# Designs tried in a protein design chat: VH-VL binders against Tricalbin-3 (TCB3). Part 31

Target 1, 208 residues: Tricalbin-3 (TCB3), of Saccharomyces cerevisiae (q03640r272to479)
Amino acid sequence: RVESTTWLNSFLSKFWVIYMPVLSQQVKDNVNPQLAGVAPGYGIDALAIDEFTLGSKAPTIKGIKSYTKTGKNTVEMDWSFAFTPSDVSDMTATEAREKINPKISLGVTLGKSFVSKTMPILVEDINVAGKMRIKVEFGKAFPNIKIVSLQLLEPPLIDFALKPIGGDTLGLDVMSFLPGLKSFVKNIINSNIGPMLFPPNHLDINVE
Below, E stands for the ipSAE of ESMFold2; O stands for the ipSAE of OpenDDE; V2 stands for 0.75 times the mean of E and O plus 0.25 times the DockQ between their complexes.

## First folded at step 21 (VH-VL; framework fv_iratumumab)

Design m4 (from z4 with heavy chain P100Y G104A; at its last look DockQ between E and O 0.10; V2 from the best seeds 0.00; counts 0 for: pae O 9.8 > 2, off the site)
Fold by OpenDDE, look of step 21:
Structure m4 (fold): chain C 208 residues (1-208), chain A 121 residues (1-121), chain B 107 residues (1-107)
Amino acid sequence: as target 1 above (208 residues)
Amino acid sequence: QVQLQQWGAGLLKPSETLSLTCAVYGGSFSYYYWSWIRQPPGKGLEWIGYIDHSGNTYYNPSLKSRVTISVDTSKNQFSLKLNSVTAADTAVYYCARGSYDWHAYYGMDVWGQGSLVTVSS
Amino acid sequence: DIQMTQSPTSLSASVGDRVTITCRASQDISSYLTWYQQKPEKAPKSLIYAASSLQSGVPSRFSGSGSGTDFTLTISSLQPEDFATYYCQQYYDYPITFGQGTRLEIK
């Protein structure tokens, strides 16, 4: 059963703004320890997330497939979503003007000895698409939603660009290792998302 | 009263491909996980993988490179293929239905009769 | 992978006895645990899911308890048909894994 996405996207937009600060902190807290002591290569000695926000524009639900025959007091849906924060075609002029852009800065440390330099690299042009299974458990308290469970149905498509911000590269060609760094970042993302959201794993959000 | 019946070749040579099929009677593929599990003689159970009601497959990483699970909804059947078999793949193979509820997969509640597959030179 | 360890590997009991089998997970799996019974040359049969929920058609003498890392299957009064091998299985983390099994024999 195909459902309308208009109301859902409206809700998601409001929720997104509230939730983003929490997500930002969680990402830094969970990912940076994993990056500690790990080098992606290409002359990079260390990598860290300095800033992380996906901005104010929420992902867009492109399609919903609902299932009526589900578990006790539950509803299951498959959501197709896209996250394109640079796309303002579906926004009013005011919304576009007030939009907070994603800001993800990576601290990239070059060099392995006493001669090392940390330079910031920005993540830009983020584009994500995927398909998720959403399960809702109903409760007794208003709005009668107890738990929302999220699960990926397939690896999401993730694309972005890396942009170095000035600085002393210590003679290293930053542009030459960016493709490798990009792959490394993607792998880090997948390694974290997979255990969290791929079956039989899931992320449960308590609404009560 | 859902029942699973499975069939396929039971004797293979090394490097051949294992192929088993499981047919579902008395039920639909919808809202369940359809799994394959194997059990070497005298040993425990090993989960191979499953296909869900949306056609998504998930495999045990230990076998992922060699395993393919597919479904034919028109026939109410799903199948297992395991490439490049060795003696280590000798086992009784079971198809099973994974029950669906809030957290989707919470165990196999209906099982096939099992198929002994022996790999020998 | 999450390792599931059952205890004991085997035990002997008599009809009417109270029997307890334990299963330990290598990490917290909440209540995402299923118990199976397997008789010789038969497919496993699901007994308990979600650690403590009785599968439909399973006698009430079977019960499951526990959460986190330690789980228990209990048979309150052993019947002749209960002599079999029992397995625990976690479905908290990918991939799905089973315990090594507990063989329940007649004393």
Scores: ipSAE 0.007, ipTM 0.552, lowest interface PAE 9.8, mean pLDDT 86
Fold by ESMFold2, look of step 21:
Structure m4 (fold): chain C 208 residues (1-208), chain A 121 residues (1-121), chain B 107 residues (1-107)
Amino acid sequence: as target 1 above (208 residues)
Amino acid sequence: QVQLQQWGAGLLKPSETLSLTCAVYGGSFSYYYWSWIRQPPGKGLEWIGYIDHSGNTYYNPSLKSRVTISVDTSKNQFSLKLNSVTAADTAVYYCARGSYDWHAYYGMDVWGQGSLVTVSS
Amino acid sequence: DIQMTQSPTSLSASVGDRVTITCRASQDISSYLTWYQQKPEKAPKSLIYAASSLQSGVPSRFSGSGSGTDFTLTISSLQPEDFATYYCQQYYDYPITFGQGTRLEIK
């Protein structure tokens, strides 16, 4: 139902511009401390996020299914969503020109104790898609909303590419560490989002 | 390739504490969740609980008052303690790894070899 | 708690048969269901995750289907090594629960 989601996508686009910088900074502030004392393995000694911005293109709600048989105090909805922050194929030339592009740069450290080098690797071609259940429970006082619960309904698609940039690798073939780095990045993403949104977990926002 | 090895005492008397340890080899201990599951002889599987990557524990309500799961990251090990055992706690106990992998499992993909624990009547 | 009920509890089949095992959840669990195979005196082995996705190294004769409350594991052209006990597991909500198991025996 594309036509039934137009107003929601309009609101999402407006609020994304306001909150994207905050979300982007929160990712850096939260994830870099997790990385500071951890060797990724796979031939990599250290990893840090050097640059992180999600860009100005908002996620898109692709479809909504509502449920009316959940009781008088509860509304349930299933949302299908996509997030393709680099894709401009659905934008006008003016929108594409004014777009703030996503930029994610990783600093990857290779080498032994006294011979080491840090090289930049870009994260590109981000593609996220999934389905989420939203439950709203109403209260008996002002305001009427008591709790909003969010949960992913299925494993989401999360895809990206790693692109090394220009660095001297101390004689290592850059292809030898990219698979290990991609696996480590996937594990970090999964271990941060899963406990919030992946069953058996769900995110509750208590409005009362 | 990751492997789980588990150990602990196999014979207990009623009221004693069951204690099992599971060690992780050939892979990262970080960024997964670590589970304990048991199977009474001739019966099905029962989830005991797990510990997540943040150190939070989740227990089966039927066992919550008696169970503790803990982790020792310096040794890549996690453990199970079950207090005040009875004959009903006789089972094979398994440790297992869970992954948040977006394109693979949301179940338990790697299992330990199992430890038979017998509680005398 | 979400109860998982498997059918049948046991069945007998011959090599080459098509076998279907069902699992019903007491509430909607979306696709958060894993199928396991367990042979005597061994730990369970993951076969199917997310209701329908094959585990790496699992033969293509295994397939899973379903969403919501009703789930099916199918084995086409049964092989001798497929005689085992099969369990479903939900991980949609706490506590994590398993079906009671289905024993698949040689006829």
Scores: ipSAE 0.093, ipTM 0.631, lowest interface PAE 5.8, mean pLDDT 81
ESMFold2 (binder alone), look of step 21: mean pLDDT 89; pTM 0.925

Design m5 (from z6 with heavy chain H53Y Y103H, light chain S93D; at its last look DockQ between E and O 0.53; V2 from the best seeds 0.00; counts 0 for: pae E 7.3 > 2)
Fold by OpenDDE, look of step 21:
Structure m5 (fold): chain C 208 residues (1-208), chain A 121 residues (1-121), chain B 107 residues (1-107)
Amino acid sequence: as target 1 above (208 residues)
Amino acid sequence: QVQLQQWGAGLLKPSETLSLTCAVYGGSFSYYYWSWIRQPPGKGLEWIGNIDYSGNTYYNPSLKSRVTISVDTSKNQFSLKLNSVTAADTAVYYCARGSPDWHGYYGMDVWGQGSLVTVSS
Amino acid sequence: DIQMTQSPTSLSASVGDRVTITCRASQDISSYLTWYQQKPEKAPKSLIYAASSLQSGVPSRFSGSGSGTDFTLTISSLQPEDFATYYCQQYYDYPITFGQGTRLEIK
């Protein structure tokens, strides 16, 4: 069945704004330790996340496929989603004006010998699309939701741009290593979401 | 070429703790899943559990209360502990690597040589 | 738990034969299935992942097909080194589970 997504997107938008600060802190807390001591290469000695927010615009559910033949007190759905924070075509003028843009700042440390310098690199033009399986477990007081389980059905499409905004390059060509850095960032993203959302793993959210 | 080498005690008495270690050679420990699988003599394969490079553990519910999997990233090693063993735990134990690739997730592409653990009185 | 059921449990074949082994999941596991080959006193070897993707270094005579609940491993022309036990494994959900195995013997 194809279900309407209007109400769901409305709910998701509200939830997104509330949850974003939590997500931001979690990302920094979990990813930075993983980045510590890891050199992406290309003359980069270290990488860290200095700032992380995906902004106020929530992902959009583009389609829903529901399954009725699931376990007792469970509903299973497949959601197609897109995250395009720069797209304001579906927003009012007021909403667009009040929108908080994503801000992801990477600290990139370049070094030669014993000399190193850290420069900020911004992540821009973020675009994500994918398919996710949503499993809802209901409590005894149907239709009370107990647990929501999230799982990716395929590798998400992730695109972004990297933009240096300053810093001493120590003679290094920043543009030459950006493609490698981009790949590295994509890999680290997949490495972190994989254990959480890729089969056989899933993220369970307790709603009670 | 990535290789896994495993070692540990092969003969145990009931109620003792099984302890095995698997070392990774020729490759990075990061960005992979590391699994333990066992096979009783003449029987099929049973997944015990795994640990990812971030330290997240996943266990078979049938063994969860007795199993601990840990990692030592400084040594590129991960270990299995199984408490309160019985004759039912007699098996060849394998460590294995699971790929972080979407298509190969938890498809164990590299295996240790196996360790026979016999539990007898 | 997701149960994986292989068929047949054992079969006899000759060199050159086309061999088919099936695996059925107790629920829809999409394409999250791996086929393994195991020879006596050796660790299993991955043959096919994602139900139909051939593992690097595996001969092209091996192929996998299926999605959802029904899966098939096919050996187009059996070679002497192919006599072994084969296992399917799902990684759609925890706990990870294996089929009971299919023993392929020489006729």
Scores: ipSAE 0.026, ipTM 0.568, lowest interface PAE 6.4, mean pLDDT 86
Fold by ESMFold2, look of step 21:
Structure m5 (fold): chain C 208 residues (1-208), chain A 121 residues (1-121), chain B 107 residues (1-107)
Amino acid sequence: as target 1 above (208 residues)
Amino acid sequence: QVQLQQWGAGLLKPSETLSLTCAVYGGSFSYYYWSWIRQPPGKGLEWIGNIDYSGNTYYNPSLKSRVTISVDTSKNQFSLKLNSVTAADTAVYYCARGSPDWHGYYGMDVWGQGSLVTVSS
Amino acid sequence: DIQMTQSPTSLSASVGDRVTITCRASQDISSYLTWYQQKPEKAPKSLIYAASSLQSGVPSRFSGSGSGTDFTLTISSLQPEDFATYYCQQYYDYPITFGQGTRLEIK
């Protein structure tokens, strides 16, 4: 690990404490309306997010490559990152004990036979990793930032496990619909991040 | 299993408006990108534009002043309008689907049958 | 705009031949390239996405390689149904652009 990732990860950890609850609520508030008009298929009639928090453990910057020959008042960096909010292997016992765990619960409605039922399914073992290009464009005075641009450099790893609660108690065969539900959840994730970060798109943040 | 069926007027006079519609059968309309591409006779492919399932549009700058792409979610259809056509707009027009995942994003994995549009004179 | 240049523009080959078609981008597009096959009077069909990943249902005799600016589509043993026009397409940046096409003909 190079020294520059230490300061970035320290900043990110402090930033995450402040913004994680807001980001978590924004995901729930933005995604649930998208789900209201869409039946996922695979025997599932409706899907909603009941609980969504990403937890207190921040994403980690694994490596940075900086570009020195950029020219035109711009700095480019490539960041390798990982987000494993349930993993405590890199934490002290005290940090692990005080950690706010991620909590993501999906309400899944099945209209099998004559009875419609809704069951909770937990999203666990979240593992996100990727490589992102950060491009900073400066204004007339060098420290003044004009635009920050973000773009993914390769397909991100996005993986998780679905854990049904009470399915076997209710006599439901959850194994038959979980693969389809996992695919549908990945599709929702891609359809939300793609317009921002998948080529040919990039996210520009105008900082004045 | 998923199929795109397209239709619209095939013979136009200069200055008229080209209008084509594409309907989606045997699959989901939501969470995909919908594109229009054209191919003049004997020539290569030209991207016209696309629309996402939320209605956001992206157009080829060469056509942007004349083109409109729209979606009708209730009918699982999307459409193309191209104003003020000339003989240079004579082409086969295709509708196509783009997958929302990285590997299919803006790559078109399902295509309509094509519509020949001829602009006379 | 990113220009995509294919070569050759036209190619004659026999059944059983190994065929290569190249595509060059005017700037680095990483691996954001799709190859299409188009038969006469038919819509294009996606063969290869992300420069090297085979689309579902495409025969394994098709393969793609390359990254950056230079890309290659290879047909390892040409079949009668492979005579068609082939296009590359970049999706690295707007506007989306295609190569001019390579017509693969018998003999």
Scores: ipSAE 0.015, ipTM 0.570, lowest interface PAE 7.3, mean pLDDT 81
ESMFold2 (binder alone), look of step 21: mean pLDDT 90; pTM 0.932

Design m6 (from z6 with heavy chain S28K N56S P100L Y103H G104S, light chain S93D; at its last look DockQ between E and O 0.41; V2 from the best seeds 0.00; counts 0 for: pae E 6.3 > 2)
Fold by ESMFold2, look of step 21:
Structure m6 (fold): chain C 208 residues (1-208), chain A 121 residues (1-121), chain B 107 residues (1-107)
Amino acid sequence: as target 1 above (208 residues)
Amino acid sequence: QVQLQQWGAGLLKPSETLSLTCAVYGGKFSYYYWSWIRQPPGKGLEWIGNIDHSGSTYYNPSLKSRVTISVDTSKNQFSLKLNSVTAADTAVYYCARGSLDWHSYYGMDVWGQGSLVTVSS
Amino acid sequence: DIQMTQSPTSLSASVGDRVTITCRASQDISSYLTWYQQKPEKAPKSLIYAASSLQSGVPSRFSGSGSGTDFTLTISSLQPEDFATYYCQQYYDYPITFGQGTRLEIK
């Protein structure tokens, strides 16, 4: 139901304000070491995340489907979700004015030998959508939650635009490497999410 | 074209250690699970376990106490060791690539040629 | 563990026949199922991934359907090269498990 997701979305909005800075720092702390000392190719000598904030607009739960189970202390739900942190089309003028915008900047280093230049590339127009299966296992007394398990049900939509800042550097046409960089970034995302959420893997959170 | 080539000992005595190696040619090692599967003669397929490029492993619980899967990323190779073999371990052993990327191949889309391992009575 | 049960265990058919092989999971596995074909003395070959998506190079006479617990592999017009053993495999949860196989033989 629409009404049943309104409370959950209100909770996510409040939780997001607190968690978004923590998540943003964790992404930088965990991903930048993976990028260190690795030349991505396509004329790129190094890649790093310079700035990473997802902004104040939380992900939205679009729909919930519950599965009836008999004789078990578990509930399974499928959540349809979307994350469009730059989109203001579903906001009031006041909400859009008070929004903290996402800011994601990649430092792309170009050049050979002892001369190198770093160019910022912005990640914009983020659009993430998917379906997640959530299994809740209750403890001794309902509704005491013991374990929450998360798993993606289908390949998520993950889309974004790359916007270079400062034009050409070292005579390279930046448009020539953007498709390769976009593919590399998608692979980094998948390699971090897959071991966690893609079947047969799932993420268990012990609440007790 | 991605290809898997496997090699190792084919005839073992009881209590010996089975050791097989699989090399990956013509493809990326990252973004996949690398699996071992076996098939006793005339019988079905049994998953042994898998490993990713970081060395993280999952094993079939029925074999977990005896099995070790390892990876050498510098050689694009992964290996299977199965300790204390018995006649029940006689099978054709396959290495295979399992997809992690939902926009490409799911399941085990590339298989090695198979290695018959016989454990004498 | 998720048990995969195939039906029938064996089946005889003629060239040109339509054949259907079923696979049942002991629990909901969404669409995380792969179908394989295996000929004697050969490694399995992937036919269908994600329950219904054809692997590259697989003829369109092969199709897969189903979601949840019940899955089918259909060959719309059987060809001589299709006589083999067929396996389903789930990858919804560890341990990875296969069905027991269905032998498709010449009648």
Scores: ipSAE 0.074, ipTM 0.628, lowest interface PAE 6.3, mean pLDDT 82
Fold by OpenDDE, look of step 21:
Structure m6 (fold): chain C 208 residues (1-208), chain A 121 residues (1-121), chain B 107 residues (1-107)
Amino acid sequence: as target 1 above (208 residues)
Amino acid sequence: QVQLQQWGAGLLKPSETLSLTCAVYGGKFSYYYWSWIRQPPGKGLEWIGNIDHSGSTYYNPSLKSRVTISVDTSKNQFSLKLNSVTAADTAVYYCARGSLDWHSYYGMDVWGQGSLVTVSS
Amino acid sequence: DIQMTQSPTSLSASVGDRVTITCRASQDISSYLTWYQQKPEKAPKSLIYAASSLQSGVPSRFSGSGSGTDFTLTISSLQPEDFATYYCQQYYDYPITFGQGTRLEIK
């Protein structure tokens, strides 16, 4: 069954702003330890996330398929979504002006011999699309939502650009290793999201 | 080549706590989930629970109240604790690695050697 | 919970035979199914994942098919080392569940 997405996107927008600070901290807490001691190569000795926010614009639900073959207090849906924070075509002028842009800053440590320097690299032009299965568990006071479970149905399409904003490159050509770094970052994302959201795993969000 | 080595007490009395540990050699925790499975003598396989790279746990509802799975990334180990054991908990216990990427799920592709745990009064 | 039902529970066959084992899920699990082989006093070994993908190092005589609720493991020509117990496992949703197993014995 195909459902309207208008009300859902409105709700998601509100939820997104509230949840983003939590997500930001979780990302740093979980990913940085994994990055510790890992060298992407290309002269890079270390990588860390210094800043992480996806901004105020929520993903957009493009389509919904609902299922009735679920438990007594559970609804299951498949959502097609897109996350294009740079796209303001669906926003008013005021909304666009007040929008908080994503800010993801990577600390890239470059080393030569006994000398190392850390330079910031920004993640820009983020575009994500995918399909997710959403399971909603209702509380006793229907229609109160108790738990929302998220699961990926397929690998999401993720694209972004990397932009150095300064720092001592120690003579390294930053542009030459950015494609490799991009691939590395994508792999890190996939390696974290996959085990978390791909079947049989899922992410449960307590709404109560 | 990734290998799993497991150890722990094999003989328990009722109401005691089962404790097993699985060590991972030749691999990292970061990109996998880690499982415990048991098999009573002459019977089939029963999934106990998983722990993923973030420390999130998933338990079989039938055992959830008694099971704790934990990870020690510094030692490259994960552990199983099962409280209040009974004769019904007598089984060979296996640790296993769940392989997952965006293109394929390989299932539990690496297994420990198994640990027989017998609960007897 | 998703119940996995294997058929048959036991099977006798001879070397060279074509053997088929079936697994049925209580609900649609897409292709999120793995087949395992277990020999006595050994840990299970993954044979087929994603319903039809052959695990690395597994002989080509093993194949898997199916999607949704009905799945099949086929051994095209049974070898002496293939006598074992086989299990299907779904990983569509928690809790992870296994079939009851199929014991393949020498006729």
Scores: ipSAE 0.032, ipTM 0.632, lowest interface PAE 4.5, mean pLDDT 87
ESMFold2 (binder alone), look of step 21: mean pLDDT 90; pTM 0.931

## First folded at step 22 (VH-VL; framework fv_iratumumab)

Design r1 (from m3 with heavy chain Q28S Y105H G107Y; at its last look DockQ between E and O 0.02; V2 from the best seeds 0.00; counts 0 for: pae E 8.1 > 2, off the site)
Fold by ESMFold2, look of step 22:
Structure r1 (fold): chain C 208 residues (1-208), chain A 121 residues (1-121), chain B 107 residues (1-107)
Amino acid sequence: as target 1 above (208 residues)
Amino acid sequence: QVQLQQWGAGLLKPSETLSLTCAVYGGSFSYYYWSWIRQPPGKGLEWIGNIDHSGSTYYNPSLKSRVTISVDTSKNQFSLKLNSVTAADTAVYYCARGSYDWHSHYYMDVWGQGSLVTVSS
Amino acid sequence: DIQMTQSPTSLSASVGDRVTITCRASQDISSYLTWYQQKPEKAPKSLIYAASSLQSGVPSRFSGSGSGTDFTLTISSLQPEDFATYYCQQYYDYPITFGQGTRLEIK
């Protein structure tokens, strides 16, 4: 449905403006404690999120596939979605000018013990895509909604670039640790999303 | 390479509390669910429950009223308590790691050696 | 709860045989199914995840197929070490449930 996706994307854009700062802060607050107890290796002694904002561009619903399975009291939809917060190709000049860009900076600490230095690494060119199943369960007084369930159908596609700022600090080659760091970052993302949205887990919202 | 070592197997009398501990070696305790599964002699497998490093749990509804799974992150250990045992609780109990990585959805990819718990009259 | 029903409950076969074991879910579980092999006095070993993907180190004679409600484990040419009990497991929804098992015996 063209009308459904257009309105829904407009709603998501408004919702995103209101709640993006809260969501961005929650990511930093929840993830940094996880990082504090972990040395990634690869010449890296510590890792932290120094700055985290997702920017003003909301995720986009690319398509909806609706279908009804047995019973009259449920509706299931599969939403294809994308999140490309740096992409301006679908914006007007005014929208691109007023856009708040994503900003994700990782503080990477190099060196041993008492001689350590922190180098910023930017996370850029974020591209997330996935499929989410939305299940709506209605109560006895149709169309009253009882439960809305959200579940990712598969691990999302997650890609990004790591851009170090500055050169080598202690003779370490930047290229030598970036692949390991990228894999480590992806695992942290999945370990935070999985318990919420990957099967057998799902996020239930009880509306009754 | 991750290894799970479990202990606490024993002989119990009815109404006592079963207590088992599983230690995780050679891997991260974070980013996984840690599970308990049991198998009565000559029978199939029954999932008991999961816990993550923060202490969040899911339990099999059939056991939920009697089961407690707990975690000690400082020791990389997790534990099972099952209270008010009966002969029906006689089984081999396994601890296991549940995977959430890109190429493996949730399934138990690393298992402990098993602990036989016998509940006698 | 999602009930997992395996068939057959037991079967006898000879080395070199091709065998199939089936597993049926009581509802659509997409491809969220794992197959395990268990030998006596041992913990289960994961063979197949996501219905059809081989675990690392598992011989290529093992294969899995299916989606939705009906799933199959196939061993293309039995070896002496393959005589064991096999379990399917769904992970589509809590609680995690297993099939009742299929015992594969030497003829």
Scores: ipSAE 0.012, ipTM 0.557, lowest interface PAE 8.1, mean pLDDT 81
Fold by OpenDDE, look of step 22:
Structure r1 (fold): chain C 208 residues (1-208), chain A 121 residues (1-121), chain B 107 residues (1-107)
Amino acid sequence: as target 1 above (208 residues)
Amino acid sequence: QVQLQQWGAGLLKPSETLSLTCAVYGGSFSYYYWSWIRQPPGKGLEWIGNIDHSGSTYYNPSLKSRVTISVDTSKNQFSLKLNSVTAADTAVYYCARGSYDWHSHYYMDVWGQGSLVTVSS
Amino acid sequence: DIQMTQSPTSLSASVGDRVTITCRASQDISSYLTWYQQKPEKAPKSLIYAASSLQSGVPSRFSGSGSGTDFTLTISSLQPEDFATYYCQQYYDYPITFGQGTRLEIK
């Protein structure tokens, strides 16, 4: 079923480029309010997302397991996916050249007595992998897809690196805070995704 | 434009409590520090303390035991109380707005007119 | 406490002169320094923050430089309204502290 995967990945690629700007804005609009007033700890007084784009490379479907006997008008599939925006091995030379890299900038505020310092921290080397259950309910209207239901079958593996690009840290060892910040960020991601996609929850997309 | 106006008793006896109030006009308490600074006659500036927009107070250790800074957001005012005054507390007292930029650089950009407080010996 | 030491304590200059005032911190305060101007019976006025950033409305003849422990305020061409007392202030750490001041007088 490699052809099916290729087709799907092609579709996702095109969709991703179109949808990414919307997603970027939505992430900022929804996550920043959650971060407001919340101190992650580890010497961090505040956290905000200043910039967020996952770039032009879409997640790739690595495998599909189909269940054909789930219902008369439903199809259920398990997708194994990976998001490796830094990997260009599966891209043409042209695609690789024109690729837009992810850009995620965190505004991290570190305090020292009276003076606090806000500094940008870049999120780099993003790697995500997971397994997702896709349920499609068919309808009568073109394209005959009524509802697409998404669910994560397991917590996704998320990895990334944090890179401070700020200057003066007021004598604070920012590097010592990064592991904690990384954990915090992961927790924020999971806390937002969990209610949406983790069993028994699922995200239903109405296509009609 | 933002203006600060301050008032309070200018003449005190030793052991009395200094009480000054600063009112903010044309602005909000949010996103600023609010400071008290004093200057003895013919001398330099001494920082007394700050209250930030979250209500946290910071005092000069030299005065901490005697100083209380408070805020009344309903009136857009903040106040200074200094207990057990002595002649050494004779000074012009200023309230000020402490502003800061995104990079956490700080400056006191708006000042009250100052209040002379004289403690008799 | 961080000690701020200004030099000189006082100086006399003429209109049109280039004037330099120095401020030294007892420890590294990076660029967390503000310069204030104070005229008699008036509240101080912020001139330069972040060691070198000119406040809005401040004439360009004023400039600040330095980082770490040594800082300089420069007036390229002294004007009549510039005769005043100048203070440096550190905001690197509590307590906030000021230099002792530099009185700039007419020669």
Scores: ipSAE 0.035, ipTM 0.603, lowest interface PAE 3.8, mean pLDDT 89
ESMFold2 (binder alone), look of step 22: mean pLDDT 91; pTM 0.933

